# Designs tried in a protein design chat: VH-VL binders against FYVE, RhoGEF and PH domain-containing protein 5 (Fgd5). Part 30

Target 1, 194 residues: FYVE, RhoGEF and PH domain-containing protein 5 (Fgd5), of Mus musculus (Mouse) (q80uz0r647to840)
Amino acid sequence: RALVIAQELLSSEKAYVQMLQHLSLDFHGAVLRALENVEQEGREPLAQEELRQGLRELPAICDLHQGILESLEQRLGDCGEGQPQVADIFLAREQEFEHHAAHILQFDRYLGLLAESCLLSPRLATTVREFEQSSQGGGQSMKHRMLRVVQRLFQYQVLLTDYLNNLCPDSAEYDNTQSALTLISKVTDRANES
Key: E = the ipSAE of ESMFold2; O = the ipSAE of OpenDDE; V2 = 0.75 times the mean of E and O plus 0.25 times the DockQ between their complexes.

## First folded at step 17 (VH-VL; framework fv_rovalpituzumab)

Design rm4 (from rf5 with heavy chain G111A; at its last fold request DockQ between E and O 0.71; V2 from the best seeds 0.70)
Fold by OpenDDE, fold request of step 21:
Structure rm4 (fold): chain C 194 residues (1-194), chain A 125 residues (1-125), chain B 107 residues (1-107)
Amino acid sequence: as target 1 above (194 residues)
Amino acid sequence: QVQLVQSGAEVKKPGASVKVSCKASGYTFTDYGMNWVRQAPGQGLEWMGWINTDTGNPYYADDFKGRVTMTTDTSTSTAYMELRSLRSDDTAVYYCARDSPYYDSSGYHWAMDVWGQGTLVTVSS
Amino acid sequence: EIVMTQSPATLSVSPGERATLSCKASQSVSSNVVWYQQKPGQAPRLLIYGASTRATGIPARFSGSGSGTEFTLTISSLQSEDFAVYYCQQYNNWPYTFGQGTKLEIK
């Protein structure tokens, strides 16, 4: 049933947003503070700025998915027993998904700079250690944590495909879902090429 | 010189609380996390928890959750560990120890490279 | 939690001889093992981190080896000041866990 899949989309989005909030609000802020300290010492300022720019995508991605979550909650709350309308939630945010593309493109460079910066800053190293070891981090490395951000797009492909397979082909939602899948695929293709 | 100086020995009754201080000097306090480790008489070392001295976020071992509170005062470069509901088996020397990152050919490593002198806490009726 | 097991509990060795201490992890901890030395009435002292890297100021006679679940601390030629208790510790995952210690005593 399409509704059941939409509900799974919603539930998984909630979990994903919680993870993103931890990265965007807590980790991002902590890293920036640590980087400021490194900058004050005058060590590798350009590299640090590049790292800051890479990290800037996290809040943007978090905002994107918070919006998606809110819209999903609203749509599924209003549809009752009828056909939900969720595909347009993604289509309306096509431009915002470019933050994912940027994240993917800068992924390896970002991680490299992070490692180098940790060498220069015990504070930053400590910050990274905390997030890797914390329960919210699941004991995963920062590489894995950042990779999870990208992996959500592939989850969308799976969920929306299942959703599509349970829609009436003559429905507007069917066409919109196909369009949404195309949108997501454009971004995931970049991930596969990286 | 880099050092950690802890508060003096404590004698407490069962059910009471104890708060041990650890003052850091010779380095930037907020650059390094702080561990608390205890050692019962004649026994081994037991990790109690870790605190981010910059953010103040503590992480406790499961055995101490609900009974321990770790805090920091950045203005005085001091870490604190409070243990509540004390019992006889809490008698131990309590250490603060700096958690320091190291890098070698295999990657990043972590070690307690600076230790306080220890604080003896005796719990007796 | 990861359990660290040291052996033997007590090791009796003569000055000038070689001492070999073992540490085993209940699961793989990669190379994320630290060795400490502790003398009576003193705090532990860092000897080895990353399983095999000597800390600053540690004599060359101390060496660490191992990866995964098996680790060894070796003192090539024991000096009088080396008789103490030695602890291994993993930092692969929280909570940090220590071995029960090996007491190195004079034979």
Scores: ipSAE 0.780, ipTM 0.922, lowest interface PAE 0.5, mean pLDDT 93
Fold by ESMFold2, look of step 19:
Structure rm4 (fold): chain C 194 residues (1-194), chain A 125 residues (1-125), chain B 107 residues (1-107)
Amino acid sequence: as target 1 above (194 residues)
Amino acid sequence: QVQLVQSGAEVKKPGASVKVSCKASGYTFTDYGMNWVRQAPGQGLEWMGWINTDTGNPYYADDFKGRVTMTTDTSTSTAYMELRSLRSDDTAVYYCARDSPYYDSSGYHWAMDVWGQGTLVTVSS
Amino acid sequence: EIVMTQSPATLSVSPGERATLSCKASQSVSSNVVWYQQKPGQAPRLLIYGASTRATGIPARFSGSGSGTEFTLTISSLQSEDFAVYYCQQYNNWPYTFGQGTKLEIK
């Protein structure tokens, strides 16, 4: 049933936003603070500045999904009534999904820059260690956590496909869900090219 | 030279508190986390927790939560561990140990490469 | 919490022979194991990290192996100074946990 799948989309989005908030607010802030200490010593390599610029995609991705979550909560508040309508939530945010595309294209580069910076700075290595060990994900590597950012899009493909299969083909929601799947697929195609 | 020097032995009664200091020298104190590890007489090693020496954020093992406080003073490069409501089974040598990153072909590793000399805390009535 | 279990508790071996010490984790820790040596009245000494990489200054007779849940420390051509207690420790996750130790005694 379509409603059940839409509810799973909502509940999983809530968990995903909580993960993104921890990653984009706590980790990002801690890394920037550690990089500022290196800069105060008069050492600001190009790799460190490029890392700062690349990490800025995470807050934008977090903002996108906070908006998606808010819209899903509004639409599914009357869960026992009527057919769900959620596909336009994704279609309205097509340009914002470019932040995911940028993250996918630069994923290995950002991780490489972080690793290189950690080799040069025990302070940054310690900061990353603290985040890895203290988060709700408990002991998961930073690479694994950053990969979860991308994996959500594949989860959308699964959920929206199942949702589509439970909609009337004559409905506007069916057509809109197909369009949303096309949008998500364009973004994920870049992951397969990495 | 890289060293951790701890405060001297303590004798305490049950119910009291003890605060052990750990003075770092020969390296940048705020670059590395600090572990606290204890060892009861004739027994093995037990991890008590870890502290970020730059921010002062502590993380405690469950067995010690509510009774332990870890702090730092960055101006003196000193870490502190305070254990409250002492019991006789808290009699142990308490160590501070630097948490250091290592890198090899398999990736990143963490090891306690620098240890304090240990502080004997004896709890007896 | 990841439980580290060492065996045997005590191992009696003659100088010049080989000693093999075992360490088992209650769940996979990948290769995230450290071995320490501790002599009476001293702090532990780092021997091996990453299950198999010797720390600086550790003689080649010390060798570590293993991944996942089972780990081994081997000391070949045992020297008189090698008789001590050996601990394994996982650093895969907080809380860090140690095995209970293996005492290596002269036969």
Scores: ipSAE 0.627, ipTM 0.889, lowest interface PAE 0.9, mean pLDDT 87
ESMFold2, look of step 17: ipSAE 0.608; ipTM 0.877
ESMFold2 (binder alone), look of step 17: mean pLDDT 95; pTM 0.961
OpenDDE, look of step 17: ipSAE 0.764; ipTM 0.915
ESMFold2 (binder alone), look of step 19: mean pLDDT 95; pTM 0.962
OpenDDE, look of step 19: ipSAE 0.773; ipTM 0.916
ESMFold2, fold request of step 21: ipSAE 0.592, 0.610, 0.615; ipTM 0.882, 0.876, 0.881
ESMFold2 (binder alone), fold request of step 21: mean pLDDT 95, 95, 95; pTM 0.960, 0.961, 0.961
OpenDDE, fold request of step 21: ipSAE 0.764, 0.771; ipTM 0.916, 0.922

Design rm5 (from rf5 with heavy chain D99E; at its last look DockQ between E and O 0.86; V2 from the best seeds 0.70)
Fold by ESMFold2, look of step 17:
Structure rm5 (fold): chain C 194 residues (1-194), chain A 125 residues (1-125), chain B 107 residues (1-107)
Amino acid sequence: as target 1 above (194 residues)
Amino acid sequence: QVQLVQSGAEVKKPGASVKVSCKASGYTFTDYGMNWVRQAPGQGLEWMGWINTDTGNPYYADDFKGRVTMTTDTSTSTAYMELRSLRSDDTAVYYCARESPYYDSSGYHWGMDVWGQGTLVTVSS
Amino acid sequence: EIVMTQSPATLSVSPGERATLSCKASQSVSSNVVWYQQKPGQAPRLLIYGASTRATGIPARFSGSGSGTEFTLTISSLQSEDFAVYYCQQYNNWPYTFGQGTKLEIK
């Protein structure tokens, strides 16, 4: 029961990291290259610099989740007979979850900066279009892709709640899972207040 | 003046290849994607693919994958479309068309706002 | 791929009258539809983007509407130069697809 849910957490985390790697490496890199060409041809507007700063959130989120994935793989790789112990993976990363909160809180602003930059740069607009139309994205808008970034935290709430309900209430893992769920809920609550 | 000028009409035999050129002028070639669209006599429009003119990365419609190659030469602001293994039903007018972004309150939109004059390719035995 | 279906195939109307052209998508394309006009021997001309926004230089008698799967192009007072073939195209997803066209001809 609990082990099955922990394995679901692992497998869904792997899929999420693959998506983040596409966004943080391919999209971010393509946008930076497009912005560099605009700088060569003209002025460097303040909006371009703010966009670069805003896009840095994606690499940080990717680094966080790559670490979570690696720890989950280590804990669950050969753990067919034992009790799962995964809650502390999240607790150890409390500060890193600031990147999720920062992204959520700045979501509309960064989308606005990207849209504004695309108005000023047809090359950037073309770059974003190509990325949106790539086979991985299936034509999803950048708004939908950025929303997928934040949806993972809510998915954690669901998965960790189910996990908690299948643990022995007297176990340390139960207490740690409750603490991890509280941590994630604090991050999502701050985002909702914005 | 923004325009796309294509190479002249061609007559080919089945099994041959054709390479159509599309020279852009009046705008920054690498800022806009380029579409290729064909139209058989008396028929509608058929999208063949798109190319990022800055990176050279193409996307091909499934019906043409394997026998179409789209390229660009940024130094001459020219896009190329090569269609191989020609058949008689490839007889068509072939257009290049610039893709431009548009923005309104609902977001970004895309349209082919500048078209070449078309290149008639006739494939006959 | 998304199939765009236009109707009618041919529409016969008199100058000064209203023409209404239909375009249906096999799945939702939001408002991601463009309309083109093509006169004999010429390349297509962009009329409408975003289902309803006229391109620069397009006369006000051309209007577009629709969202999701059903779209219309309306020409409110036909001029002699408006008799042509009209295509809708979706740009929601690659591959881009066109409707088969509606020929607007003089009654």
Scores: ipSAE 0.508, ipTM 0.824, lowest interface PAE 1.8, mean pLDDT 85
Fold by OpenDDE, look of step 17:
Structure rm5 (fold): chain C 194 residues (1-194), chain A 125 residues (1-125), chain B 107 residues (1-107)
Amino acid sequence: as target 1 above (194 residues)
Amino acid sequence: QVQLVQSGAEVKKPGASVKVSCKASGYTFTDYGMNWVRQAPGQGLEWMGWINTDTGNPYYADDFKGRVTMTTDTSTSTAYMELRSLRSDDTAVYYCARESPYYDSSGYHWGMDVWGQGTLVTVSS
Amino acid sequence: EIVMTQSPATLSVSPGERATLSCKASQSVSSNVVWYQQKPGQAPRLLIYGASTRATGIPARFSGSGSGTEFTLTISSLQSEDFAVYYCQQYNNWPYTFGQGTKLEIK
């Protein structure tokens, strides 16, 4: 049962990383290009910089989860039908999860800045429109797509909890999984402190 | 003055191709997406596709995929629509239409606020 | 694709009277609906966006309402220049789709 849950973790991580790649590479890049045009017009330079900073977390988050995915693939590929070891994958990346914390804390602000920037730049608005309508995004709004980044942490809580419930309490993996859950909870709780 | 000026009427044989041009003026061409919409005689409006004039990325309606190509020339502020393998039921007035964003408390809205004068394409044996 | 259905196909109304045009979507499109006016031999003209906001230069007698799947265009007091074909269009999702149009004619 633990292995089945770990496999679900892997499969969902694959799907999530694909979404993140689109968000991080395509959308982020397109927005930055559009913002360059806004800067050339001398409009709201400070607001633009703040938006850039907020969006910069997306590539970092993407890198984090790409690493998680690679590690999950390796671990589950090597264990066969044995006991998987996946909890340490999260623990080893504790510092990288700070990007998630930053994303959560700045979420409303950079979305607001994006909206304001779109008001100033029809080009940027068009870029965002294209991204939202693209098949890769499933027609979801940018806000919803950004929220999915936050939601993944909650999915980790659910999956790792189920995983924990199917581990031997005397195992090292059990203890590590508890630690991983604590780590994820600390990140999600920071959202409430803002 | 913001305007779109399209190329003149075309008469084509079945199986041929037609390329319609749409020249923009009075605004920054690459700031706004461009739609192509056609209208058969006595019929309604049919959306053909949309192109990002900045990146050149087109999005086509399924009915036209494989048979239509939308392009832009930013140096001349001109959008192009090529329709291939023409048949009689392709006879229509073809319009280019600028899509503009509008913002209110509910978010962004979109409308085709500037239209070309239309290009009649007649397909007949 | 989302299907937009307009009714009636033809509406006969006298000058000075109120005209009510209906547009229904096959699924929810929120408020992402525009209305166009088209006169013979002319390109369509944008009237309403966001289901209820008049475009620039559009007279106050034109109004739009609705959300979800039901939308209405109302002309409070018809003028002679208002007799034309009216189209609704959704921009909620690609592909964009138009209603089949309502012809507003003089009674």
Scores: ipSAE 0.788, ipTM 0.929, lowest interface PAE 0.5, mean pLDDT 93
ESMFold2 (binder alone), look of step 17: mean pLDDT 95; pTM 0.958

Design rm6 (from rf5 with heavy chain G107D; at its last look DockQ between E and O 0.79; V2 from the best seeds 0.71)
Fold by OpenDDE, look of step 17:
Structure rm6 (fold): chain C 194 residues (1-194), chain A 125 residues (1-125), chain B 107 residues (1-107)
Amino acid sequence: as target 1 above (194 residues)
Amino acid sequence: QVQLVQSGAEVKKPGASVKVSCKASGYTFTDYGMNWVRQAPGQGLEWMGWINTDTGNPYYADDFKGRVTMTTDTSTSTAYMELRSLRSDDTAVYYCARDSPYYDSSDYHWGMDVWGQGTLVTVSS
Amino acid sequence: EIVMTQSPATLSVSPGERATLSCKASQSVSSNVVWYQQKPGQAPRLLIYGASTRATGIPARFSGSGSGTEFTLTISSLQSEDFAVYYCQQYNNWPYTFGQGTKLEIK
């Protein structure tokens, strides 16, 4: 059962990374290009810079999860039908999860800034809309897509908890999984402190 | 003055292609997406597709995929719509229409606020 | 695609009277509906966006309402220039789709 859950973790991570890549590469790039045009017009440069800073976490988060995905693929590929070891994948990247914390903390701010910038720039508004309407995005709003980044942490909590419940309590993986859950919880709880 | 000016009426044979132009003026062409909408005689409006005038990325309605090509020339602020393999039921007035964003109550809204005068394309044997 | 259905197909109303036009969506489109007016030989003109907001220059006698799947365009007191065909359109999702139109004619 633990292996089945680990496989679910892997499959969901694959789907999540695909979404992130579209968000972090295509959308992020398009928005930055549009913002450059707005900047050339000399309108509210400080707000735009703050928006850029807020969106900068997306590529970092994408890199984090690409690494997680690669590690999961390797671990589960090597495991065969044996006991998987996946908890340390998260623990080894504790520092990188700070990007998630930053994303959560800045979420409302950069979304607000995005909206304001779109008001000032029909070009940016058009760019955002194209992204939202694209087949890759499934027609979801930008807010919804940004929220999915936050939601993935909660999915980790659910999956790792289920994983934990199917491990031998005397195993090293059990202890590591508890630590991983603690790590994820610390990141999600930080959002509530703001 | 913001306006869209389309090319003149066309008469084509079945199987031929037609390319309609739409020249924008009075605003920054690349700031707004462009829609193409057609209307058969005595019929309603039919959306054909949308193009990002900045990137050139088109999005076509399924009914026209493979048969329509939308392009832009930013240097002349002109949008183009080419329809291939014409048939009699393609006889219609074709419109270009600017896609404009509106912000109201914290939501973005969209409407075609500027229209070309229309281009009649007649397909007959 | 989202299907937009307008009713009635033809509406006969006297000048000075109230006209009510209906538009229904096959699925929820939130408030992402626009209304256009089209007169013979002319391109459509934007009337309402966001289901209820009048475009610039549109007289106050025009109003829009509705959300989800049910939408209404109302002309409180018909003027002679208001007799035309009216279209609703959703912009919630691509492809954009139009209603089949309501012809408003003089009674």
Scores: ipSAE 0.765, ipTM 0.916, lowest interface PAE 0.5, mean pLDDT 93
Fold by ESMFold2, look of step 17:
Structure rm6 (fold): chain C 194 residues (1-194), chain A 125 residues (1-125), chain B 107 residues (1-107)
Amino acid sequence: as target 1 above (194 residues)
Amino acid sequence: QVQLVQSGAEVKKPGASVKVSCKASGYTFTDYGMNWVRQAPGQGLEWMGWINTDTGNPYYADDFKGRVTMTTDTSTSTAYMELRSLRSDDTAVYYCARDSPYYDSSDYHWGMDVWGQGTLVTVSS
Amino acid sequence: EIVMTQSPATLSVSPGERATLSCKASQSVSSNVVWYQQKPGQAPRLLIYGASTRATGIPARFSGSGSGTEFTLTISSLQSEDFAVYYCQQYNNWPYTFGQGTKLEIK
């Protein structure tokens, strides 16, 4: 049953990385273009450097999860005689999870800046609308999509807890999974304290 | 003086194509998306699609995919809608309409606030 | 695709009275409904957005309400210029969809 949960972790990680890539590359690029056109046409200046920088944590978060995905693919695509170990994939990247905490701190500010900028720039409003409506998510709001960046950590807590409950309690993977849960919980706890 | 001015009425035979123009004035054309909406005689309104006037990226309603092409010319602030393989049930008034954002307390809304005068396209053998 | 259903198809009322027009969505559209007025030979005119907010220049006798799947346009103290066809439209998702219209007729 542990293997089934690990496969669910892999498949959900694939979907998450695709979502991060859309936000980091496609949406942010569209916003940058909209801001550039406003500047070139001599229009009302927005908080545009701060808005331009507002998704800066997403590339690092995307890189983190790309690495996790690649490691999961390697470990779960090669079922050596023993069970592959997946918990250390998270433990090896402990410092990189700080990018999630930084994103959470900036989250409300970025959404506020985007909303304020859309009030003053119909072009930004149109850009956001097109992205929301054109995505395969069927019109899911940008606010909801950005919340999913954070929600992944809570999904890890659920998946790793279920995984832990299906491991032999005296195995090394059990101990490592407990440590991974502690790591994820520390990041989410710091976010909740902000 | 925000307005949309459309090309004149057309009479077409089945199998032909029609291209309706919609020239914007009094606002920055590339700031707003453009909708195309049609209305058959004595019937209600039917949304055909939307185009990003800055990028030229369209979204077509399913019933028109494969037969419609929407384009823009930013240098003339003009949107175009071409409907191909015309049938008699394509007889309608065709409107362009600006897609405008509105803010109400703490939420964004959308409405078509500026409409062209309409272009009657008659398809008869 | 979200189906918008208007009722009644035709509403006959006297000037000075109140008219109530109904619009129902096949699934929740939150408050993402617009009402338009269309007179013969004219393009539609935006009346209400966000289910309840009057567009600029729309007289106070027009009011909208509702959320989720059921929406109402109310016109108090009807004037002669108010006899027209009224459409609801959802903008929750593409494709945008309209109701079939309610024709408001004198008496």
Scores: ipSAE 0.601, ipTM 0.866, lowest interface PAE 1.2, mean pLDDT 86
ESMFold2 (binder alone), look of step 17: mean pLDDT 91; pTM 0.929

## First folded at step 18 (VH-VL; framework fv_rovalpituzumab)

Design rn1 (from rf5 with heavy chain P101L; at its last look DockQ between E and O 0.82; V2 from the best seeds 0.66)
Fold by ESMFold2, look of step 18:
Structure rn1 (fold): chain C 194 residues (1-194), chain A 125 residues (1-125), chain B 107 residues (1-107)
Amino acid sequence: as target 1 above (194 residues)
Amino acid sequence: QVQLVQSGAEVKKPGASVKVSCKASGYTFTDYGMNWVRQAPGQGLEWMGWINTDTGNPYYADDFKGRVTMTTDTSTSTAYMELRSLRSDDTAVYYCARDSLYYDSSGYHWGMDVWGQGTLVTVSS
Amino acid sequence: EIVMTQSPATLSVSPGERATLSCKASQSVSSNVVWYQQKPGQAPRLLIYGASTRATGIPARFSGSGSGTEFTLTISSLQSEDFAVYYCQQYNNWPYTFGQGTKLEIK
């Protein structure tokens, strides 16, 4: 039962990493290219510089989840039956989850910076529109796509809670899963600090 | 003055192709996408597609994929639309229209604020 | 794709009166609707964007409302130059789609 939940964690992580790669590699690169005209003047508007810095969280989040995916594939590919061991994958990366905390705390601000930057740069606005409407973009707004970055952590809470409830309470995996759930919950609780 | 000026009327036979030009002036051509819209006589408006004027990347409406090619020349601030394998029901006025961004209290919006004068293409057997 | 349906097809009204034009979307487009005016032999002119915001230079007698699937263009105190064909268009998604038009004609 625990194994089934761990397999769902793996399969959903694959889908999530693909989405992150589109945002952090494709969109981020397109935005930087669209800003090149301001860079020719040697000075860019404050909003555009701040947006550039904030968008750097997406590649870091992508790197974190690529590592999680690789570890999940190793652990679940070699485990046929019995209790899986996946909780330490999250615990080993506790500091890297700070990139999620930064994203959560500044999510609405970065959407506002993007909107403000589009007012200052019609070329950026055109780039964002193309991304939103392209087949790779699937017609979803930028707000929707960036919100999906945060939604994964809530999915982890659900999956890890279900996983925990199917482990032996005296096992090391049970203790590690409690710790992993606490780690994830600490990051998601930042959203309630309004 | 912001303006889009299109090439003149064309008369074609079925099976031929037509290439309509749209020259922009009074604004930075590569800052805005360009739409192509057609209107058959006595009929409504039909969107054909959009092109990123900076990169040249187009998006074509499904009804025109395989028959239409949209291009730009940034050095002359000109957009082009070529329609191939013409049929009698391709007889229409063809417009270029700038794709502009508007921002108000409800958020971002898009609209076609500047239109070319239109190019009549007549296809007769 | 999103189908936009306009009604009525033709509306006969006298100058000085009020006209109300309807536009319905086959699925929600939020407030992502524009209205255009087109006179014979001319290109369309943008009147309203965001369902309710007048474009620069459009007289206050033009007003738009609606959200989701139902939208209305209202022209108060009609002028002679307002007799034209009016189109709604959604920009929620590519492909952009237009309604079939409402012809506003002098009674």
Scores: ipSAE 0.475, ipTM 0.777, lowest interface PAE 1.9, mean pLDDT 85
Fold by OpenDDE, look of step 18:
Structure rn1 (fold): chain C 194 residues (1-194), chain A 125 residues (1-125), chain B 107 residues (1-107)
Amino acid sequence: as target 1 above (194 residues)
Amino acid sequence: QVQLVQSGAEVKKPGASVKVSCKASGYTFTDYGMNWVRQAPGQGLEWMGWINTDTGNPYYADDFKGRVTMTTDTSTSTAYMELRSLRSDDTAVYYCARDSLYYDSSGYHWGMDVWGQGTLVTVSS
Amino acid sequence: EIVMTQSPATLSVSPGERATLSCKASQSVSSNVVWYQQKPGQAPRLLIYGASTRATGIPARFSGSGSGTEFTLTISSLQSEDFAVYYCQQYNNWPYTFGQGTKLEIK
């Protein structure tokens, strides 16, 4: 049962990383290009600079989850039918989760800045429209996509809890999973302090 | 003045290709996406696709995939639509239309606010 | 794709009277509907966006309403220049889709 849950964690991480890559690499890049054009025209509102700063966390978050995915694939591929070790994957990346905390804390602000910037830059608006309507995005709004980044941490809580409930309490993995859950909870709690 | 000026009427044989041009003026061409919409004689409007004029990335309606190519020339502020393997039912007026963003109390909206004058393409044996 | 259905196909109304045009979406499109006016030999003209907001230069006699799947264009007092074909269009999802149009003709 624990292995099955770990596999679900892997499969959901794959899907999540695909979405995140599109957001972090393609969308983020396109937005920066659009904003550069505005800057060249001498129209650089403060909101656009703030938007750049807000989106800066996306690449870091993408790197984090890509690393998690790679580690999950390796661990689950090597263990066969045995007990996998996945909890330490999260524990090893505690510092990287700070980017997630930042994203959560500034989520509403970023959305507001994006909206404002779209009104000021038709090029940016066009870019956003393209990404929202593209098949890669599943037709979801940028708001929903950015929200999924936030929601992933909560999904970890659910999945790791279920994972924990199916581990031997006397196992090292059990203790590590508890630690991982504590880590994720700390990150989500920080977001609630705002 | 913001305007879109399209190329002149075309007469083609079945199986041939047609390429319609749409020249933009009065605004920054690469700031707005461009739609292509056609209208058969006496019929309604049919969306063919959309192109990002900045990146050149096109998105086609399923009915035209494989048969249509949308492109842009940023140096001349011109959008192009090529339709291949023409058949009689492709006879229509083809429009380019700018895709513009609007904002109201309900949020962001999109509309085609600037249209070309249309290009009649006649496909006949 | 989302199907937009307009009714009636033809509407005969006298000058000065009220005209009500309907547009129905096969699924919810929120308020992401535009209305266009098209006169013979001309390109369409944007009238309403966001289901209810008049585009620049559009007379006050034109109004739009609705959300979800039901939408209405109303012309409060028809002028001679208002007799044309009207199209609704959804921009909620690609592909963009148009209604089949309502021809507003003089009674």
Scores: ipSAE 0.732, ipTM 0.897, lowest interface PAE 0.6, mean pLDDT 92
ESMFold2 (binder alone), look of step 18: mean pLDDT 93; pTM 0.949

